# Ledger of designs, part 10: VHH binders against Daf-12-interacting protein 1 (din-1)

Target 1, 171 residues: Daf-12-interacting protein 1 (din-1), of Caenorhabditis elegans (g5egk6r2213to2383)
Amino acid sequence: QRWFYKHFPMVWTGRLALKSTEAMINLHLINGSETFLNDVLGRQVTEENPRRDSVKILQRLRLDNGQVEHIYRILTNPEYACCLALSSVNNIENLKENDTNLKSHFIDYLINKKIAGISSLGEVETKFKSARVHVFAPGEIVNRYLSELATSLHDYLQNTDTRYLLIVFTN
Below, E stands for the ipSAE of ESMFold2; O stands for the ipSAE of OpenDDE; V2 stands for 0.75 times the mean of E and O plus 0.25 times the DockQ between their complexes.

## First folded at step 4 (VHH)

Design f27 (framework vhh_sonelokimab_d1)
Fold by ESMFold2-Fast, scan of step 4:
Structure f27 (fold): chain B 171 residues (1-171), chain A 125 residues (1-125)
Amino acid sequence: as target 1 above (171 residues)
Amino acid sequence: DVQLVESGGGLVQPGGSLRLSCAASGRTFSSYAVGWFRQAPGKEREFIGAISWSGGSTYYAVSEKGRFTISRDNSKNTLYLQMNSLRPEDTAVYYCAASGYYEVLEDSTGEYDYWGQGTLVTVSS
């Protein structure tokens, strides 16, 4: 939405994939290092450091089996970038289907399974070889995190039916 | 995306030892928690043990803790099961499996997304 563009820099647009489904998303940086994020995602489309056009969820992290310390460690990593992922409204032929896919096949899937998604960064070699991507759906942990670190965003999300994911990049 | 191939099975005398290997293909092996299961004739698959993506954590079935050791070499995309003091009751097809939860060690077959074809271990005189 327009509100997010005004208050948080849009740092990336691309495809989020889970199993056989895809959705086009925009990432808005809400906390952490933009420099780190640009290093991980690529700044320019080049052969040596090409900008990524997709993030694929390849693994799952269970949220309901006592891994609370691991989750907090991910969220408090000193070398990280935290982004809000929203349905893209640019260069999408079926905007309604894209929004529905984000909700049904990503948000609801992660919530119903009580998991977070995990991605490798794919085939691009970066200086952050151990870099990982974690994809969180709305829930208690995300709400707690946002209430502490992005209170205006948290208030906005509570007052709107905004479909979102929290995507965290760590080294 | 990972494919798993077990090797190292065979006939061994009671009291003997075997090391099983599980070769993984796919760039994501180092991100998977992986484990070993076995299935004896006429029985359900049972959990032996699992190891986290980094190798920093292991989880064993209580009955196997003293005799079996799991290790991994992420540089070679290989998982190992060291089996000592083997008994006729250990005769089974041994499977390696990769979990979709990279830091979570699971003992249920339903939590593993990728399975090898198995390698037969026969403990007999």
Scores: ipSAE 0.013, ipTM 0.267, lowest interface PAE 7.1, mean pLDDT 78

Design f28 (from h3 with G98E P99G T100Y S102E Y103P D104L W105E L106D E107T E108S S109G A110S; framework vhh_8h63_2)
Fold by ESMFold2-Fast, scan of step 4:
Structure f28 (fold): chain B 171 residues (1-171), chain A 124 residues (1-124)
Amino acid sequence: as target 1 above (171 residues)
Amino acid sequence: ELQLVESGGGLVQAGGSLTVSCAASGRTFSDYAMGWSRQAPGKERELVAGIYSGGSTYYADTVKGRFTISRDNAKNTLYLQMNSLKPEDTAMYYCAAEGYYEPLEDTSGSYDYWGQGTQVTVSG
């Protein structure tokens, strides 16, 4: 927890939606372009670039249909931002409910279906007309990615049983 | 979500040419392998031509040398140029996408996306 916050400060907070379910998440930038991420999500400080407050999963990407190379191109695209998503709320009782929703309605859903969740950012809300959001649950692909690019983070996540999603923004 | 709208079908004489088009809406066209299938009355639907995101093409033996598939990613449009048309080419022509990204609530489990079709009739 303490080690993670020191190395990966929070860059965004908002709602992740899947069907009728929502969870409040914090995004922590792990790799990629902070400039690209700020342009896509909007900076809270800048009037020219208003902040997006939610991301809704509307499509899926199958993880077991032979698309490994496509997935790796997503994860290594130079015009991308890779974030760790953690549960976020203001108090301890609400935190438990939100964390349970994140696990049962998002993480378990994606794992059981063997999919990544996909969102397209609206034309009116981003400067990047083709910007796409990829939402990955813990699994072989995420473990392989983290073991190569963020070994200490990978070790931390395996040892602490932290509930997370890996969220990748691409142009 | 990918929406496909075919156009350009019609009546043409044997030996003639026709181009059918497929307009895709949504911002994912360039990520999809695209194809054309056709279905004649009383026959099964069959894939006649395909084009991958990188530009490589496939043709069924029945149309090789006569049909040319192409795509314009800037216009989100797929084309099938049909030359030396024969009466047996008469069919409803459907645009299809074989893609990475699928609707979340797809109960069919299929990765294929299909349009409503455009009718091609060859007299002769």
Scores: ipSAE 0.214, ipTM 0.627, lowest interface PAE 2.1, mean pLDDT 77

Design f29 (framework vhh_sonelokimab_d1)
Fold by ESMFold2-Fast, scan of step 4:
Structure f29 (fold): chain B 171 residues (1-171), chain A 123 residues (1-123)
Amino acid sequence: as target 1 above (171 residues)
Amino acid sequence: DVQLVESGGGLVQPGGSLRLSCAASGRTFSSYAVGWFRQAPGKEREFIGAISWSGGSTYYAVSEKGRFTISRDNSKNTLYLQMNSLRPEDTAVYYCAAGYYEVLEDASEYDYWGQGTLVTVSS
């Protein structure tokens, strides 16, 4: 994703393949300080309405104002110096964090399958807090591929100092 | 906002080595991905390679990856291009460029450009 590279500082990139779909997930490790991320995002907003301009910056992901503010709030927090993000090479669909809480289902899956050594909610909170896990995807895609996604993330999460997960899944 | 100035160009013998520097001024150099391009007489501008803002990712033109190495030192606001085993075909004006946070080969993705430094490989 060219958009993702432009709006989020990247330290490392890789690629994960989903066997059952032959789809590829671009994996990006994002690193940045609050000052750096604020400068990046601030340079692309006007004083008229930062929230509206943030929607423009994230338009290729088709995120609404609430989603943009949520991501902005997370990424400008100095405690989130290192982020993990997944994106697809395919066409961008409207992405929405599901109010039925796909995040909770994903976290439950990590715990139940003991992915990256996580076996309890307390260990999720120790590793990256549940509040630091955000999933933006069509609901059925995440649920359908949870096992492949978790398996692909296992080695990466085990071997990296990941403090935050931002999962962006596109068609 | 970044301003770039290349240095280190000159005349070098075939088979020789040369290191180019690109000094950045202004705030936020460490926020940009930076790259090297060259333009030989009568040719289009050609991508050489790029390095991400942190130095964690590099991307090279396939024809040059074995001879050229890109590095950066954000504490000195400087980008480097180490050129080895130079050939007469490497004669060109070399440019450094800065763009948003990605490793790119497309010149149109770069917002800031240096003035260029001439490298002549000749006996």
Scores: ipSAE 0.000, ipTM 0.123, lowest interface PAE 16.2, mean pLDDT 57

Design f3 (from b4 with L99S S104E P105V S107E Y109A; framework vhh_7b2m_4)
Fold by ESMFold2-Fast, scan of step 4:
Structure f3 (fold): chain B 171 residues (1-171), chain A 124 residues (1-124)
Amino acid sequence: as target 1 above (171 residues)
Amino acid sequence: EVQLVESGGGLVQAGGSLRLSCAASGRTFSTYDVGWYRQAPGKQRVVVASIYSGGSTKYSNSVKGRFTISRDNAKNTVYLQMNSLKPEDTAVYYCAADSGTYYEVLEEAEYDYWGQGTQVTVSS
């Protein structure tokens, strides 16, 4: 678990092209820590120039294309086991939480960061109703779920028109 | 760039087993994602199993629990162990590899390297 937080101490957003699926994914990596979410919620992303804003976020978070590939390789490497688990592969509207705060924080994050131009709860429900969410919860070994996640990503991209994937790391 | 050569195909009876090998040439093979595909007569090629550069695997629903993909980077080889074979597994099996890179920049989702294929025939 400490290993996972070491590699994902921050929010990262970007767009990945996956050769195995012929798909482009808008990927959001979210640290579910309350302290970190407060830092993220204090920062705004504008839709005036989404590419420029994404570059500024990546520069601020110090993630570049090489680090994105490194992160992907780490997530698919069975040598990097940790005490975290995939708890759900559902649309955001069906997300189940250990408490009600996590879902609220996701929605607040989307609004405050203006992801895909979202500025209200109604827009979240309209634009992200079909978005798939993978929630990682502490207390379980994750490395076996990484193979399942790879299969689920393939199935998800073949069976949906949505291009958004949210991966959340919780305390 | 890599070159791929498949071997291990043949004729077996239903319930039998075969082990396919995909031997690669070229440098830095360990960084490549490798997949096994199959094509039955009159059908399109479909993915059977994949193994990523980091060692994680995925399987098509039709072969889960019966097939196992593995790799030996020291020998530049990927294997497909096929158990409990069924007549519907009859196909030409192909090995394919790509660099395993995922970027913010849009990449082509095509495997860069294909082998010539090896025939697997399962009799009823």
Scores: ipSAE 0.000, ipTM 0.094, lowest interface PAE 12.2, mean pLDDT 55

Design f30 (framework vhh_7b2m_4; at its last look DockQ between E and O 0.16; V2 from the best seeds 0.00; counts 0 for: pae E 2.4 > 2, placed apart)
Fold by OpenDDE, look of step 5:
Structure f30 (fold): chain B 171 residues (1-171), chain A 122 residues (1-122)
Amino acid sequence: as target 1 above (171 residues)
Amino acid sequence: EVQLVESGGGLVQAGGSLRLSCAASGRTFSTYDVGWYRQAPGKQRVVVASIYSGGSTKYSNSVKGRFTISRDNAKNTVYLQMNSLKPEDTAVYYCAAGYYEPLEDSGEYDYWGQGTQVTVSS
């Protein structure tokens, strides 16, 4: 636990939305550009440095064997950020409910449908950079990716009961 | 399943304007990421402008400030307004669409139009 938070600090917290359901998540940067992610999502909640408070999944990508190359192509973009999404721990009272919601309406949903969630974040003036967001549940593609680019994290996740999503931001 | 047809190309003098249209048939165009590409003789095809399903736009440096990409979902059409045209803009212009399905749908598609010739004279 301590190892994870030491190596992969939280870089964003907010709402993930899918249809009529929302879950609070923390994003931990595991690969890619923190600067890019900050440009897209923001970090601080100030007038000069605003922050997006939510990401809404509006589209889907069917995950077939043929999609593996497509996904890796996305991951090789010059600017990208790959994050691990975990249930938010800011509210202990709601943590269990939020965790259950994350599992049932996001993780299990994506797995059962064999899809990745897709969001397109628009540019907001000069405050937020645009990005395509890919939301992956644990599975073959994610395992392959982590095993290649984040072996220690892959091992950690394989040996724990951590509920997570892999969220990739690209431009 | 989806066909793209470009129109609006032609001959124009330097400094002039053209408006290209990319009309889509088939499934709804609103969920497409659409890009305008161009290929000049002896050169590789390059992206000119893109409009994403979320409404964001991107332009190549060579056309930034002169070209505008836009979408009319009611007409199932994407436009490229080209102002201040230069001879170096001469090329065949192609419309391309990538398709991410909405949550209620499934599938992803890539499509290309046949292209339309744009010639800018000195």
Scores: ipSAE 0.168, ipTM 0.570, lowest interface PAE 1.4, mean pLDDT 88
Fold by ESMFold2-Fast, scan of step 4:
Structure f30 (fold): chain B 171 residues (1-171), chain A 122 residues (1-122)
Amino acid sequence: as target 1 above (171 residues)
Amino acid sequence: EVQLVESGGGLVQAGGSLRLSCAASGRTFSTYDVGWYRQAPGKQRVVVASIYSGGSTKYSNSVKGRFTISRDNAKNTVYLQMNSLKPEDTAVYYCAAGYYEPLEDSGEYDYWGQGTQVTVSS
């Protein structure tokens, strides 16, 4: 996790929700526009300048019905932000539970159902830009993307037990 | 952009049949996953049946064996054949299209139709 912190900017910390389960995640920007991502999520500047602090998965995108080209276009769109999501911990006491929730209720859920999780973030007055959020678990689509566009990250992930999601924001 | 128009609703007696149509205009419809939803008075909108761009179908337990969803991509139309209708099938039926579908039989699609009323009398 510290390896990612050194090599990719941590751009956001917050809650990812799916059904009744939440996990605290850190987003590390891999590719795309940090400006766009900040317009969508906020900059976490101050408590008096609140930012978006949660993303709830409410929709799904099937990965097994022939839309792989469409999905890959999402992952390679130049008008986007692509992030690695890692388990976040407020302290040592939360480490095991949060990491277990990320694995069992998010990663395994998405893999077993052969879907990506989807969230639609609306514009909140003029404060936050609207966006569609695509949440991908490790698999062939993510492996193809990372092997082509982030080779050192791909190698590191394959050589570790790091639990992650690939999260892509689009307009 | 896609515009969806539902048709085929109406009043029918219990045990009867209706065929709903969802016609799409705009871009090619064959690339979209399409769902039929219904909303009864005072209740939440729930999924009834889905047909995916690859042709696979899924049905809610309440309609499985009675309803059939199908698509004609050349006509940009999705159909819902409803057989053995029951009073509890009374609802406004909505068509929704997109790659994106609700996670838990609720939520938002990219494109929604205006709805068509189905009333099943005893």
Scores: ipSAE 0.258, ipTM 0.637, lowest interface PAE 1.5, mean pLDDT 81
Fold by ESMFold2, look of step 5:
Structure f30 (fold): chain B 171 residues (1-171), chain A 122 residues (1-122)
Amino acid sequence: as target 1 above (171 residues)
Amino acid sequence: EVQLVESGGGLVQAGGSLRLSCAASGRTFSTYDVGWYRQAPGKQRVVVASIYSGGSTKYSNSVKGRFTISRDNAKNTVYLQMNSLKPEDTAVYYCAAGYYEPLEDSGEYDYWGQGTQVTVSS
């Protein structure tokens, strides 16, 4: 566990929402542009300009053969920001509920529907750069991407049976 | 940037038929999901039929059995065949497309046409 946080420090914590449920998550930058990610998530320059606190899934991307080239471009573009999302552990009493929500209402939902969750984050001048957010559950395409790009991370996640989402911020 | 152009709208008697076309320019949309939406005066725009990049289709309950969505990827065109038209089908019909399908019936795709008027006379 210490190995993971040493190599992939947390860059954001916040709420992920889908329909009527939310889960608290921590994001860890795996690959891509940290500058872009920080511009999207916001930099606090005054009290009026806090970081973004949530990402809401309002659209979906079907994960079938008709979308393969599009998905490939999302996962491999070095100008984007690819993050691993893990359950946020900020309170022992809430940990079980949060982990259950993340598993059942996000991970299992996305797997069963064979989709990625999609959010659109609007630009706010001087505060937030706009982005399209792609939320992927574990699966064939994500596993291939991780095994090729981040072999040690892929092994870690498999050996620890860690529940995760892969979240990619694109422009 | 892709542009969607609808055609085939018009005035038709109740019980009649009409065929709408949605042609894309700028790039092919064979990998997109495509939907036909309609908006009656004073009402929210809602989906009536969808055809997915994999070929499967979905219809709203109000048009199932009367409307058929299809696509011709070689012509970069999606069609909506509307049969047994009723006055309540009167609306502006929009073609919409993208990789990202809305989770709700009234949500948005990334690309939209300007719309074509369909008027069904009682």
Scores: ipSAE 0.305, ipTM 0.650, lowest interface PAE 2.4, mean pLDDT 84
ESMFold2 (binder alone), look of step 5: mean pLDDT 80; pTM 0.816

Design f31 (from r3 with K98G P100Y S101E L102V Y103L G104E T105D W106S Y107G E108T D109S; framework vhh_7sr4_2)
Fold by ESMFold2-Fast, scan of step 4:
Structure f31 (fold): chain B 171 residues (1-171), chain A 124 residues (1-124)
Amino acid sequence: as target 1 above (171 residues)
Amino acid sequence: EVKLVESGGGLVQPGGSLRLSCAASGRTFSDYDMGWYRQTPGKQRDLVADITSGGSTKYGDSVKGRFTISRDNTKNTVYLQMNSLKPEDTAVYYCAAGYYEVLEDSGTSEYDYWGQGTQVTVSS
């Protein structure tokens, strides 16, 4: 019964609710384009500190329920599915570790499916520079969304080089 | 630990140009949002320009159209190209680094780092 799932049923979001009494959602534009987000959401709520687009989106979602509905309309548009993400990929050097957590499975998925022409860890480092992975131990439904996100990322990367990559889940 | 070192300041006449550089140490430079701030004696620091890890830029109203911020992640350096300099641009210019962490991530750290500053003087 998460509020984000109610508003964005096509998107699972990462939530670290128990370290705080607040649910925290990190929305990050895959392309890093402020113009796109500003046009969609309107003017920024605060101008005092030049922050990343994800922080501005988070602030707006907390302050204006109408903006939540507007973003919902965008996220349910198939053409925009690849343009918005809830987190980013961790530093690429850490992804070379042979571990059993979700980041390794996601990287294996990218390599196995040759997403964006990726067939080795070296190519991951070339395509995804200095990104951060937020990792959870997810259920089966989240694994389905990982497949959908990998497909959307492939389509996005056909047209651009990006340091942004999404991974976020809710259990 | 992150260390920022500014260079490129100096004395220039009105209408002239300068290019400031800020070299950063650390393994996560490309994840940082980088900025230039300036301070005149007796005043607080003001934003000059900002560039996100993704390359999006913002400028203070007084410098729009005259200054350009850019970054080179292979050299761990951020630049400020200053054109059409005015006496009012005279200040100490500081480089700053901010790092976006996933909110409520247990690995969160202080990412508000500042350089020592470099003096820019526009002589009238």
Scores: ipSAE 0.000, ipTM 0.108, lowest interface PAE 16.7, mean pLDDT 52

Design f32 (from n9, 14 letters changed; framework vhh_7n9e_1)
Fold by ESMFold2-Fast, scan of step 4:
Structure f32 (fold): chain B 171 residues (1-171), chain A 125 residues (1-125)
Amino acid sequence: as target 1 above (171 residues)
Amino acid sequence: DVQLVESGGGLVQAGGSLRLSCAASGFTFSSYAMYWGRQAPGKGREWVSGISYSGGSTAYASSVKGRFTISRDNAKNTLYLQMNNLKPEDTALYYCAKGYYEPLEESGTSDFDYWGQGTQVTVSS
């Protein structure tokens, strides 16, 4: 547990939304540009710094229609920000409910539908850059990504049965 | 070279029906989600409907739900929009669009990769 938080510190916390369901998540940057991520979401340096407080999934991308190599290219672009999303542990109230919501309404939903969730974050003048957000559940694409670029992390997640999403921010 | 050509528009009275077609070429039609959008006089472009690559999933804007039906024929590389119970408010230039992303919910912003030239639909009161 100490190993994970030492190597992948939390860079953002907020709500992930899908339809009428929400889950509180922590984002841990595992690859790509922290500067880009901060420009999109805001900096968690002080409570006074403006930041986005939510990401809402509004579209989907099918993972079973031959787009795998295009999708993988998105994940591996070093100018983008690739994050691991975990159930938020900075608020222990309703922690079990939040973890269950993340599993049942996000992770299982995406797996069962064989899709990635998609969000579009609009530009806010002088404060935030626009971005497209890809939300992936554990599966073939994510396993390939983690096995090639973050093998120790992949081993850790499997050994701890950690519930997670892989969230990628692109311009 | 991606090409999308819309047809089937025209003048129709309120309560009438029209069927729009979009002929696609220059890409593997059966591998992409497809969309219909429209632009009314004095308004911006709005998303109307979307269909998954297989035709197994469809989505509609609230303003057309229950009246319009999107469909596709992958063997003919053709997208369709069946428009029933047309209203004067449906008057617009209708476009088809190629995309990678399918709507999960109604979105005010289209995430389309390519747009066609459009076909004009005019609904008289």
Scores: ipSAE 0.153, ipTM 0.551, lowest interface PAE 2.7, mean pLDDT 82

Design f33 (framework vhh_surovatamig_d1)
Fold by ESMFold2-Fast, scan of step 4:
Structure f33 (fold): chain B 171 residues (1-171), chain A 125 residues (1-125)
Amino acid sequence: as target 1 above (171 residues)
Amino acid sequence: EVQLVESGGGLVQPGGSLRLSCAASGFTFSSYWMSWVRQAPGKGLEWVATIKQDGSEKDYVDSVKGRFTISRDNAKKSLYLQMNSLRAEDTAVYYCARDTSSGYYEVLEDAFDIRGQGTLVTVSS
């Protein structure tokens, strides 16, 4: 994860949840509005302006049902932020276990079901802006997106065994 | 009301086999994709295997491919998981789950309807 820290700012650390399973992730902003993302997730981990501590996948979107237009609408939303999610290295009691959980319970699940995970983050007055979150595993949609917008990142990911998710925040 | 009742778990030695069963009622079983999911001690839920309504398509998590076989009997309204070459890491409570969907965005919490208490599989010597 040294490469990601070097090239993309780490903007958030917290839990990604799917049903009863959780994994600690770091989000690295690769495209879009950092201001929008900060408004959604929070800027500080203080009592006055706390950050959200988790993103829970509550819905799914099928990727094998010809919903390409819907996906493009998500990606062209006027307020958006696109992040790479990596297994967190901050205060992990067992880094290997967390990395394995991310692969087995999130990445493999999404790939095998041919879906994207969906979360909805609620508005909190003066603290947080609302957002819809789309969680994509590696695949055709992610490869097309990254090859267009982040060629160096795409090349790195193709040549490494990096376990990741693409997480897109929109209003 | 939807009911799913798992059975067939137990204590087994590494390398052994078990066959899990799930009896379904309260819905048209033959109209739904069905799945097996498991929860190991101290861990979250892990999807294991899925089978299409008519049995024509099956999928598995990588760690069980070639060892586990999912099947169904629509006449008996039953789902099965044949588990061979069991490993210590297969120790978990196994749940039968019904896949559901509605509209554009499908509620994931309802995507797998886990209604039963599950069946415990312990792989140890």
Scores: ipSAE 0.022, ipTM 0.429, lowest interface PAE 4.9, mean pLDDT 79

Design f34 (from n9, 15 letters changed; framework vhh_7n9e_1)
Fold by ESMFold2-Fast, scan of step 4:
Structure f34 (fold): chain B 171 residues (1-171), chain A 125 residues (1-125)
Amino acid sequence: as target 1 above (171 residues)
Amino acid sequence: DVQLVESGGGLVQAGGSLRLSCAASGFTFSSYAMYWGRQAPGKGREWVSGISYSGGSTAYASSVKGRFTISRDNAKNTLYLQMNNLKPEDTALYYCAKETSSGYYEVLEDAFDYWGQGTQVTVSS
């Protein structure tokens, strides 16, 4: 928890939604363009700095062997923002419930269906840039990515059983 | 700006063969599934064949299965359709199309993001 805030400052907080289920998440940028991410989501600085409040999973991408090269290309694209998503709440009771929802309704769902979640964020006038969002649960693809490009983070996640999603924003 | 340019059409006798090409530009070709569709005079567009971004998966309409072969060359940003044992009912304008979402393979006609100008195939009896 504290280790993430020390090494990867939070860049956004909001709702992740799938059907009628939602979970509050914090995004920690681990690779890519902070400028691009701010253009897409907005800056969370003050009440006078507007931001998107939610990301809704609307589509899916199957994680079969034939698509692994394509998926890895998304994760290594130089014009992207790659974030770690962690459970976010203000108190201990809500944290446990939100963390359980994140695992049961998002992480386990994606793993059991062998899919990544997909969202499309449209332009909102001139305030927010459009983007495609890929939501990955822990697994072979994410483990490969993190072991190659973020070794210390990968070691931490392996040792702590932390519930997370990898969320990638692209143009 | 997505551009798709079809070529290789022509007049051929029944039982003959043609190889169509589609030159793609303005997007990362190797990241998208690609499709061939056709439109006969006075009819709507019909899906003919599809190929995954890697070339590892292909699909065909029942009307062409066993006669047509879809392939791609990601190094050349080019999609191909090898058409064998052509029939008069294969007469149509043939179109190249790109999927609407990177890495998402969908066989439905209305999943196409962009269609090119087409290349005319005429099969005489």
Scores: ipSAE 0.008, ipTM 0.099, lowest interface PAE 9.4, mean pLDDT 77

